# VHH binders against F-box protein At1g48060: the designs that were tried, part 1

Every score and structure here is a prediction.

Target 1, 365 residues: F-box protein At1g48060, of Arabidopsis thaliana (Mouse-ear cress) (q9lnf6)
Amino acid sequence: MKPQEEEEKNENMARKRSKSSSSLSIPLDIATDIFLRLPAKSVVRFSCVAKHWSSITTAPYFTNSFETRPNLLFFFKEADRFFVVTVPKPNRRPNESVSHTSSQILDSYQTPYPKHSCFTIKTESVHGLICFQRGTKPIVWNPTMRKFKPLRKPDKSWESLTVFLGYDPLERTHKVVAMPCDKASDECRILTLGSADQESWRTVKTNYKHHPSRGNRKNNYGPCRCINGVLYYLAEIDRHRLIGKFAFLGHSNVKNSLPMWVLEGEKKGEWSTYNFLPLSHYDRRLEFHFKLIGITNDGELIYVPNTVFKTFEVIYIDPIRKTFSLVKYEGVADKGFRQRNGLGEDKPLRGIQYSPNHVETLLSL
Structure headers, positions and changes below count from the first letter of each chain, unless a header shows other numbers; antibody chains are not in Kabat numbers.
ipSAE, averaged over its two directions, is called F for ESMFold2-Fast, E for ESMFold2 and O for OpenDDE. V2 adds 0.75 times the mean of E and O to 0.25 times the DockQ between the complexes of E and O.
Where letters were taken out, [cut] stands.
The coordinates of atoms that the task and the answers printed are left out; those that the model quotes come from them. Centres of patches stay.

## First folded at step 4 (VHH; framework vhh_7zox_3)

Design s01 (from c11 with T102E)
Fold by ESMFold2-Fast, scan of step 4:
Structure s01 (fold): chain B 365 residues (1-365), chain A 122 residues (1-122)
Amino acid sequence: as target 1 above (365 residues)
Amino acid sequence: DVQLVESGGGLVQPGGSLRLSCVASGFTFSSYSMGWVRQAPGKGLEWVSDISSGGDTGYADSVKGRFAISRDNAKNTLYLQMNRLKPEDTAVYYCAAEITVEYSDEYTLDYAGQGTQVTVSS
């Protein structure tokens, strides 16, 4: 080592110590209280200012306690930029339609994946994380932290597969589940997010040979739901038999009715079938503008626009009470929104992906 | 109420041409993606062509280079120009109202028209 190299190392160490020391002395417990009361974006921005404060936001007690109320998340890509929007489900009276402005959050950042076709969501938001796949490789996304984590392929021999994301409330870990989808199988691969020792795919056998049911879109499967560490999804056994462990929204052969399969509890035999009014009962034109994307944690059906022009509206329906609510989100997709975000004023927003029940999380990937 | 009324079908010889029209009412036509789907005797629905609100078009491989979709927003009318018709094009053709430009299968198509019969026979 030359003396000049030793001098440079000593200077760098002194600079690191100086930069890690806060010029504003705040007790750790007070700082933690402040961070827990801030919006997630503010916490992320503030943590970038002082490195010692990042120790608060990465601590398990903080990450376990910091989650926002569930929101509707949607995202889309324009050019090389990724746009993420979250909007709340507002409190309202039955059959009340409202305009809402108070807590929508917009973020935009450079996309790490330039091809639009790679942005099909495979899972709902699960404790703040979303999983999608690129070919046979799962990718876990934290929208709050703006981080993507590509995972290893679950199986080198599987030419076609789907992925699900779950959360284990006892271990407080996310688990990614991969299954083949071309043929019935009793085998899946599971990966626990965390330390390198846990980030390996392991094989688990299911009780029945099955494959995930085909969704409304080509090469896409119906929505899945993780409840108290149990993953629920639609599957086929013996080709035409649906395995009913999931709340299912489907079409019946009966005109003017839409059945819904509901799990009212976690016990076997607590399934209910409800016939509810179709969207055309409220206004026939809505069938052509809106699509069903899932159910809120409160049991309301969520209908979102197929294409977003100059206004952003969401329909919430309580299928049991048969109540209809149209929510207009002011400041989304309008002229001001488009001008602030460098979007074309007269073009519809395209390739929109939706995730219901999203919560913000500071969990490190 | 949404209404789609198709016309222009008929009997034509192989190699001939037909122009289908669809007049829409009950919704803002210019804001919707529109398309054509067909059903041959004894078969399921097949995607033929679509056109977005912005004018972007798509075609099934079986009709590429022979069919042309267009729209007239001032007249709330959708068109399908069918050239070099083959016996395999024999079907009932339905006008579909859809906002997305994606017609990957029959499960994403909503239609309100009664259809128009196209028969290609020598």
Scores: ipSAE 0.000, ipTM 0.139, lowest interface PAE 16.5, mean pLDDT 67

Design s02 (from c11 with T100E S104G)
Fold by ESMFold2-Fast, scan of step 4:
Structure s02 (fold): chain B 365 residues (1-365), chain A 122 residues (1-122)
Amino acid sequence: as target 1 above (365 residues)
Amino acid sequence: DVQLVESGGGLVQPGGSLRLSCVASGFTFSSYSMGWVRQAPGKGLEWVSDISSGGDTGYADSVKGRFAISRDNAKNTLYLQMNRLKPEDTAVYYCAAEIEVTYGDEYTLDYAGQGTQVTVSS
């Protein structure tokens, strides 16, 4: 499949949803169409000004129809302030490197969490929401609405757990999946976000006792991704990695390649391997300064700097077409950025977390 | 200007030991996680070990129990004590600076030195 055709299909579906959801009088229909084209911050601001406008922006059909183009989101904490930066993926030709000067969304606010290391992301941004945990308590975050929703503990007896966020496209709901990681288990706890009566943990049994794969550090578990309502993650049975839906760069580099493991069967655990050129093929320096954080919906690998000091550059690589693009984001991390945000000029930005494919959502938590 | 200068490599017999050192300059050493990566002949980079700004250590499965990483913040120096060396440990070893892990990053490489050759053979 061509990524361009898939993107056009998704845009057509979004437009049809927006138009089919309108059943209001002519003035309200026009207002709804205008609000659907505004940035999320503007929609939130205007919903506080007039009762008529708030009735539009809080209606389920509006919140379900409001979608933005996927962006790269990253965040970090300095002192007790959370900094959230969103940058677009610019349209560009194959092997074209560009500078991008507009469209950053920067947000800064205080977090409810006192410790710097309390935030971990085990899943990418899922339909505008990001899930992380503090100890055994899952927390769902809406960056657009600046809202954190702590959830009840999935199980009081679990000393350690991991959480994943998924989206059910048929029910149009987010689901939080929790499972223990200290020992192999055949139990998951699942919670559907929505009305309070649906926000209860329920038990689901798996076919095998397993736990999510551990990385080099005990609290770093392999990446996972939700695709069309199916959650893919790495897991272990006993002392071997025997269950997995998807593995990406799961072992050491061999013959100057970065192997990617892909599940090629829906009902059977069939695995395939793909090799692609390492960053050292382009420049040895890049291997030491950039890290892989994920893949775009277009099938491009996303590399970000290991350290963000005075500049911010992102590398996009299409492993199939073998194209390389470097995007420099002007006004990110530079002196002006730091001065406007009360950041020091002598230290790199630290503890940066990245979420590819982030969209804005007005969903109430 | 950031510099990482490795030393301590050499030729050693299987079962022997070596201690690698890395002297850092041009950044606030105590604020960074530091680590070692290696590259064997004809192969890609392999992570070996790291140590956070707070002293937490991590090791690749292939070296656990044999290697020990440590740091001396007063001297801006990173060390790797390598014991019970095997022919498979033959590689160029690079010192790398990592940012402090705050929000669950596994580890990242920021700056790398010139490397020091370790050869384990008879």
Scores: ipSAE 0.000, ipTM 0.147, lowest interface PAE 15.5, mean pLDDT 67

Design s03 (from c11 with T100Y L109F)
Fold by ESMFold2-Fast, scan of step 4:
Structure s03 (fold): chain B 365 residues (1-365), chain A 122 residues (1-122)
Amino acid sequence: as target 1 above (365 residues)
Amino acid sequence: DVQLVESGGGLVQPGGSLRLSCVASGFTFSSYSMGWVRQAPGKGLEWVSDISSGGDTGYADSVKGRFAISRDNAKNTLYLQMNRLKPEDTAVYYCAAEIYVTYSDEYTFDYAGQGTQVTVSS
């Protein structure tokens, strides 16, 4: 026979067997494994193709198992449109500055919420969700799914409140915690996100009458973190005690340090102070043009420009290792970015909000 | 040198009116978005109103329908017409160029004036 034609015949039969493999009958486990490796937008698209695939992508096991690497998310509102940008933190050597050209996720959609009311007060990103406030009404936002979910008011008698967003790793559920901020209280309201019949505010008593740390405004709250299902926030029990374990970053009036305070004991209210080098130590010009917006989950300080005009650069500083990295994100805020998104070219982007530890989630609101 | 100088504040009865003015110098006024932020005693900064270089206006829900912002680019002047004033409008009012909200929920600006006091007494 002819060996080359025989090999082509065998490959043709193998390909015909593979091509003739079934009506849509992909096993649940294999399809689930494939979808867990896809970007969130691809998973949403495939859920619209077949009822079988929709059943996989909406299942609690799938939504709870879908994880992405934490990214820097920032958003702003211009006219009636909401702009959401996600950029990764690229790998680089200590003290290396790099340009990054890929892996940008830009989303733009209309929202019924007023430009300033809904977006001025927000929680940090917690397992892919962010919570806003409109007065005393919490609104949960999923940036990945483009969904906003208004919640019922936690208490009709509270004129002012503080909202925290946490995540329970055992139940794999988000919890919204609300408490009054105008006076010391031993009550909070907790709501577990889930099916509508499970979403009700319940009252929990704290061991102490306290109020969350507040600034010079109504409905405000101090910084907070949720770590392994424990919510840490700055608060006062009485004039001499603080609750929880928390790190606070402050601005220095001293040229050679950036103070950070860590609460090390709940009963003593002891704070450890860590002095870090200011931006001027790395480059004196940067101090006038960049602001601190937060800290990554791996302990790097994140600085962004005071004004975002035609370029977007982010500074990452490891305060313990004393390393500095400047990352330029190409295609962000430049002329092409503005033209593609219907944005003006004559002035800075305004009202930008940042979330340093954002992950994508397919969780239904 | 960049300067923003506010005027027109004062004491007024509830239901009254005031007109604030802000004269800008040292920058290209017509190219900047301009606005008003206020600070009540013991409170943080609150955004009141803004106007873009193109004339598009925005207002806080608390003042919408009562306040009107305008600009005169030929005179480098920003205005705030305040009608139906309430005791809760009592604050120092600051003229600002390019208003931003930080991660710490603090308002920042490229430039701001020294402020003008508005007191609504009842």
Scores: ipSAE 0.000, ipTM 0.131, lowest interface PAE 18.3, mean pLDDT 68

Design s04 (from c11 with Y103F)
Fold by ESMFold2-Fast, scan of step 4:
Structure s04 (fold): chain B 365 residues (1-365), chain A 122 residues (1-122)
Amino acid sequence: as target 1 above (365 residues)
Amino acid sequence: DVQLVESGGGLVQPGGSLRLSCVASGFTFSSYSMGWVRQAPGKGLEWVSDISSGGDTGYADSVKGRFAISRDNAKNTLYLQMNRLKPEDTAVYYCAAEITVTFSDEYTLDYAGQGTQVTVSS
């Protein structure tokens, strides 16, 4: 028991402490900076906890600014489930081989698409999104948010088409480009991904009639790359293979004509002009067990195993510095990984798709 | 157990024809895109042709107009009709499912047969 005057004083002091704590809220700019440094899953979880945190994490400024360091993403399907694995490129010394166990993101969710539906990746990961198609309908996938967004058909009269995903760094928007592939054409359809008022297909003409091509392969065209708002892709004019390019920068979206640079014959890539050593220089056996899947944003070549059974190792080669690094990702494809994910232990993982330079994005589809 | 068994290869003169067959078992054939890849002596794998579950076909530039791919889902069988054969068509031909093309133009085959030899020689 305490005197009445002392009880009133203690209650007043408690209320003053509570009000003082509430008045010392973190400024919006500082809170935003903190959230931009957190993993996407942590940001999503915290948006459900504190007053006004959800207003920060859903704001266009935050979603447009949130982007993690590039990682290697790979996925595979087992029945109706996606298994999505993201592994970082660890910090290491030149020619150092390391084992890595931290920062692995492993996700598993039911796909809206059956295992045996034609689900092939047409594009690499572009600023956190991946684009593929089913028939003539493009689909944009956000692996971080576990969301798929089917888009409207680019043209109702096109019986077959291919799609490419690019990013406009000035507008900070993704662009989807669709082209017919059943015959040579100078017409393209472009869609800016974002709010519903911007998600309409518009027509752009190229200066040459062409079709996207890779060994004359219908509905399975080879890789494309978006660099600084320019999309590069393989194309064909009168049976000659070439590289086409489309610029997404600035007012290109309002033009009905787009210049295309045509390079006849096979163009050597930027990294292929470097005298890099073949895998056989490091170990003759490596060329039979590893395949090249792409290049990191800082110019390292990425090699992955032809067969993923009980171990997962990635080779990174810097062709300029002539350095070799083998990274073993612990807890990937091993017995524990398979048991935790309901996977069989006696067969290699099947149908693995790889996306280099994947970043996490909170972009709403 | 997934199994692909090719047949129909052999020796043929330039300008001749061959029909390759591939019998599939151990998976739902009708739900898979199927194809043919080949490997000439001392060279890597080259994509030849594919056919989707819906019947859409694709062909390499080197064989377009000469080769025809087809499938019989009731028999779980894939076919490649090869006409006007050239010495350059000499290769081991593999039946495959789940063909993917990497950034470096390499082909990854999840299910592939043992192959059938095609030799075009005078």
Scores: ipSAE 0.000, ipTM 0.155, lowest interface PAE 15.8, mean pLDDT 67

Design s06 (from c11 with V101I L109F)
Fold by ESMFold2-Fast, scan of step 4:
Structure s06 (fold): chain B 365 residues (1-365), chain A 122 residues (1-122)
Amino acid sequence: as target 1 above (365 residues)
Amino acid sequence: DVQLVESGGGLVQPGGSLRLSCVASGFTFSSYSMGWVRQAPGKGLEWVSDISSGGDTGYADSVKGRFAISRDNAKNTLYLQMNRLKPEDTAVYYCAAEITITYSDEYTFDYAGQGTQVTVSS
């Protein structure tokens, strides 16, 4: 606060930046262009090895410009080791079932969260970050950087809550939204990730009472989407279903159709209902053995196995184009995969969690 | 820790009845589909029955009309009522969460118990 102290700090910052810039062996703009073209794991490795390159990869320009194609991410824990796998959606012809042999990104590291229950309730991947819970405490995870950030409890009086993760494109920040889930409420708590000054919970009220809906048997609440700064989630409302503010994605045990309620547009907010063929139309066994985990940015439904043993297969269905594809990912869960990663061959992979539309991010937590 | 503890197995004569129970702990029982798989001596696993979190039931053709699956979410307990038992029902019965069959016809599950022996003979 004193002028002398403030002047010394400003001078030291200028000197530090000047020295850092003069230490670079290649021009900063050329280095940035090179890094934007590298795979995220290569960028992370260089950031860990050379501190001067870390100044590029943490710069807002670089982090805001770094983009990857969306992948399916899944993770599981075995013998106190955390395994993270990403697989691409392969290009294929409509109704073509294929085997995919492209390189999978597999990461393995020690996790500070030993219990599977910590991963049972989680959000979708939002601009490269995933949020899950330990009881009523949210935890934000960056799979690319291998960093976890526990947050403070949103409300000390809430015995049960659900958490959603969203991204604000105007502020270029992630926001965490918490809601009570044991009763209908109009109160939410919101926290903006970033500086410590922004990481406090604030109260926001909704225009009506509601609670998040259960959309998946293994995850207490169904998938959510953040699109252009708007968070869409499954919710139960005590009002008739003529309000187009939420996407409702579900399936029923009804034999001949799967209903889906989708918000059709930003301007009118009209609900569309889609009836499409159930998995049993393709093979009666598939309804028992695959579960819906979400939707791609291209509008395809993603079904994954309820259990992964020696093979890993994913079903992609476009309900509008009426296409079905079964993709077998070679080198995932098989004997070679297990031997390379120190996994046993006698039991299924346990406690697998899935995140569709995952992109890699270098954002610091 | 996740545990599934089966009970109620034993020796019965053909045409007899048994009720199997499975007490679950360590996970949110009401949110999981639950069921029974069995393994006869010298044979592979066979799916018997399941019940969804919503109460919808499924049965293998070999047991349909004879077996009844039910759940008590307040007690975290799964039941299998077995009637008109046949020698072919002799097997170790396993309680399991999220029973699935892979496209290669392998039965798998998220969690399973240690099993309870059912022997039908006379």
Scores: ipSAE 0.000, ipTM 0.160, lowest interface PAE 18.3, mean pLDDT 68

Design s07 (from c11 with I99V S104P)
Fold by ESMFold2-Fast, scan of step 4:
Structure s07 (fold): chain B 365 residues (1-365), chain A 122 residues (1-122)
Amino acid sequence: as target 1 above (365 residues)
Amino acid sequence: DVQLVESGGGLVQPGGSLRLSCVASGFTFSSYSMGWVRQAPGKGLEWVSDISSGGDTGYADSVKGRFAISRDNAKNTLYLQMNRLKPEDTAVYYCAAEVTVTYPDEYTLDYAGQGTQVTVSS
């Protein structure tokens, strides 16, 4: 058994046993302050020591205040198991390529979803949660807590839909947005995660009839990003590609209309004049093996491998400073990794999904 | 194993035509969006065209009206009909199983083939 798997089983058993400890003598405010500064695994570990500490880590104030440094998350399925890996972006000098050997977070657990169900994350992790769908049913995932929350269908009559996840920083709540994607529509469904009374789909109308951009039929997600309470997504109106905006800030009880802003990017003069160097500037072969998945919070482009065999490498490019860095993550996808996780030694890892800027959250689903 | 095998490239005069083919294996072809990307000498990869699992097509502005993408799901084969070829179309053309196409002209590739050379003589 790997140390992380054994530790997780021991932590789960300790929670069920309601283990007590002399640590109960620590004042609540001091314990809360300490826990807010710890990595999520440490918080989970210590919450298993005393019932009092567990009560802190599950409290709404704590879960709403807990944030870790952003990491790159990727996951893949083999048979009926999820393999979830998070790796940090290491500090390095400009144009320095490095091997990163510090501990990565690796989780392996049984998925509640059958092998033939597939999904793609087209947007980043949003305040520690990731949203995907199974058919027309949205599913919210907390990778840190290894919990899935299926939501009810947004609309029983929609044959095809796209879902997006956003965060309202004013209310400190996640919001799920669903839109039909097979025809132009001005109708959306919005659900706020939280109390059972608030977890109902509400209808909101947009200013324009539109549909989110196409994706793979099984995944059916358009490109999307949530920044400071505003959801940005790729949309189409009469074959014109546009970026739509949905603002979540302060709209816990929206009436029946939602302003939608469209940005036309078809005309060259309406987009940024920054010319970023292609991967072929650094090595022409890289463009076949790596894909762009997003940007870090400090403005670096993240390129990840399409297929992973025995090594896991990530490329970070600062497009303004024109710096290139290749990071090799030791202990990921190599022979030892595969043997420990019951993976085939000579089979490449495929169907890998990536989320940049993932933070850990203890938010209960 | 996933394989994409391109064929149909060659040397052609300006104004000529070529038809590229790509035979796919190792995945459920009909469920994937497929596409063509190219790399001209001394340049980066450029998205050329894509076709969704449902048959919806997209084209780069540089090839609209000249190129036509199509698929035959029964044969697990992707095609690119290239008409009115120009010297600037000279490139290695790669078949791709594509995950996402974004605006303005961004794309991600899940798998790519070995490529086929297209040379348009001037």
Scores: ipSAE 0.000, ipTM 0.162, lowest interface PAE 17.0, mean pLDDT 68

Design s15 (from c11 with S31Y S33T)
Fold by ESMFold2-Fast, scan of step 4:
Structure s15 (fold): chain B 365 residues (1-365), chain A 122 residues (1-122)
Amino acid sequence: as target 1 above (365 residues)
Amino acid sequence: DVQLVESGGGLVQPGGSLRLSCVASGFTFSYYTMGWVRQAPGKGLEWVSDISSGGDTGYADSVKGRFAISRDNAKNTLYLQMNRLKPEDTAVYYCAAEITVTYSDEYTLDYAGQGTQVTVSS
């Protein structure tokens, strides 16, 4: 058989099996490979057709193997609907500005929130999940699966807290970390997402009493980030800024089966690691129209417009290589976008939230 | 420890007026965009009006020309003057704060109060 004819026969057999009205006619391995190659939206749709398809997409092998490339996710609420948009960081030369067309994913669905929303207090996207809080109750969100999972309060006596989301690469599990933020404390609560036996809050002591920053107010600056199972966040002791670390160690670690906390005192904090050129270096006008929302996994700063009306442009700056790129996303916020989504044309999009480094995940919540 | 306390609602006849107030505490009020959202019986939340830290105002088309939003930064108070009220304006009115931060620069509804009921009927 010629390789080309063999390839054609294999393709025709796969298509013929995929056209079957019986889910049982498609072998598990072939179905799994097909689903791993589909967009998340298609996988979700097919999972709703039969329990057999759902058993594939909820299997640990599949959920651990299915991740898209990191994108910029932003979302907003209009009336009772969520609008979720993902846009890629396009390939480009250093200092090149480009227009990007049509690979953005847009999803809309009914808001599952109570009458008030508190999106401002949210984590970064961590392996496809985002955590926010309503008062002292954390809520885990999977934008891809359109699912929200409210968790129990970490501690009924805490009047105010901050929440962090991390991922344990050894256990391949998400962990939610909660700490009080009104008072210096050495106590935190940790919950591992997964089976019912793992979804209870446990207490862990930190090495120092500290006041973690919430990162959601001008007078309470404190971004956080999870990298390779280590949670980095800002904390305050007196007037010194500290970099906090929280390492997620798997239960298989013979040295320690519990997470470890390390606090580092530094006057300039982690920000001294990067040499930031201000936006005014590139164009003085930009500092009035753009704001910093985060950093990509490959080290580029992300700036978005202060107001999103009829165009959507994103600035990517590599602070180490000192490169600047402006990306215009076609089909976002324009007349066609608004008409397709039942949005008015006379006002800016309101209450936009951004998450850099978002990947799609099929994890069940 | 952010608190928003609304007042000024009540029963009014069509064509009447009401002035809503919202007293804010627990944050630097002058730094934040403040607004009003409402919820009519059996309906979802509807944005009514907002006012930036710099004093720029926005209004929903349904209330433009009838409602006026204002703020008093010295008193940490947000106001909504409602004129020429219609039965369609019947709703619980909530004061809401949008937060802007130095890093991430997120803006969304952070907190809302318990609301104040406005009923427009004969």
Scores: ipSAE 0.000, ipTM 0.133, lowest interface PAE 17.5, mean pLDDT 66

Design t01 (from c08 with L101F)
Fold by ESMFold2-Fast, scan of step 4:
Structure t01 (fold): chain B 365 residues (1-365), chain A 119 residues (1-119)
Amino acid sequence: as target 1 above (365 residues)
Amino acid sequence: DVQLVESGGGLVQPGGSLRLSCVASGLTFSDYGMGWVRQAPGKGLEWVSDISYGGSTGYADSVKGRFAISRDNAKNTLYLQMNRLKPEDTAVYYCAADEWFYPTEYDYAGQGTQVTVSS
């Protein structure tokens, strides 16, 4: 027999075995529908155990269609491990305080960074991804997939910068925006996450020279929010605090410029207490024990404890409907939680960082 | 004074194998992400593979399943095992180091080693 004939016979035998095995599989459309209904951890587990399922869960159609209900994510580092916790906002009546027993939604994994590395979340979770910064390098994190992606430096000449993460709903892509912090500037860098060609920084100009601001230091909520393709962030022009806007609209402008609208917001100084009622309005003790960390997608303010020892409770306030709810998360930070996760019982959880409105995503970084 | 020194390149027939090595000095090797980038004649730099401080690996689609990256922190050495080589793999291969390694940026690079796949 000639080598070509032997090769064809071996290939036909392999195809015969492959077809026989694939006849035991469910159709791709039905499998995709089932997987979109599973929790992200279950989907990830199936992808690891069965290579056939990995082709479904990594496909762009599936990853673009898979989003869960928004949760409050918090994480902390103990030694060389990250501990990532998500808790849902439970359904409840207005002004109803409830206890919620959550199924344990906790990941613990080795940090890819040295023991001495520090990072902080400066922005909200955006379509399942969180962006933070190490020096002048942005890093994008997918907590669901346990993946970190360092990005190249936006500009080698910038001594200091800040980064914002946004989402373009028309292109269905995440975009990272970088701005210098050391002086007022109208120049920004933008990077689209995706293929290597799309992950190059491009220059865009704003209508005004400005500084990004640190946000509210007292309440420590994030400096920006992305809503329907528009990034809103705190900025400063000539000591006036304002809100800047970037619109992400499918394609880059032909002149490498994006319009930025500057809205004059709060007066110089701290945020107005009249934008929301102080916690002392509900109970004088609360303002010493809780801090504001953000707003839910349905407009509720989120307050978390200043110290998490053996209890974890969250306050949700709707400032428009004037509703107050205290949610106790049973099984979080208590003795059982600590024992299950190998944590000490004698000290508060340290260095906790919070990200509101987190959804799970299977997006590959 | 940081140095990255590549070796192991040469001429090989299509379908053959080569193992590249890169010895690092002047830096704390275990603190750095390491990678391989290549430049084919008349083309720009192309990322081939990387390995993080923690041992996580990444590969370009063009080499996935054929190449394997590894590191030996005790020897300050990075390796690239190249199997089932194709003429399209012909390039100068550079060792690169960066604490936050990303395919298109690195703090340090070596002088390169030539790989030629031809019969």
Scores: ipSAE 0.000, ipTM 0.165, lowest interface PAE 14.3, mean pLDDT 68

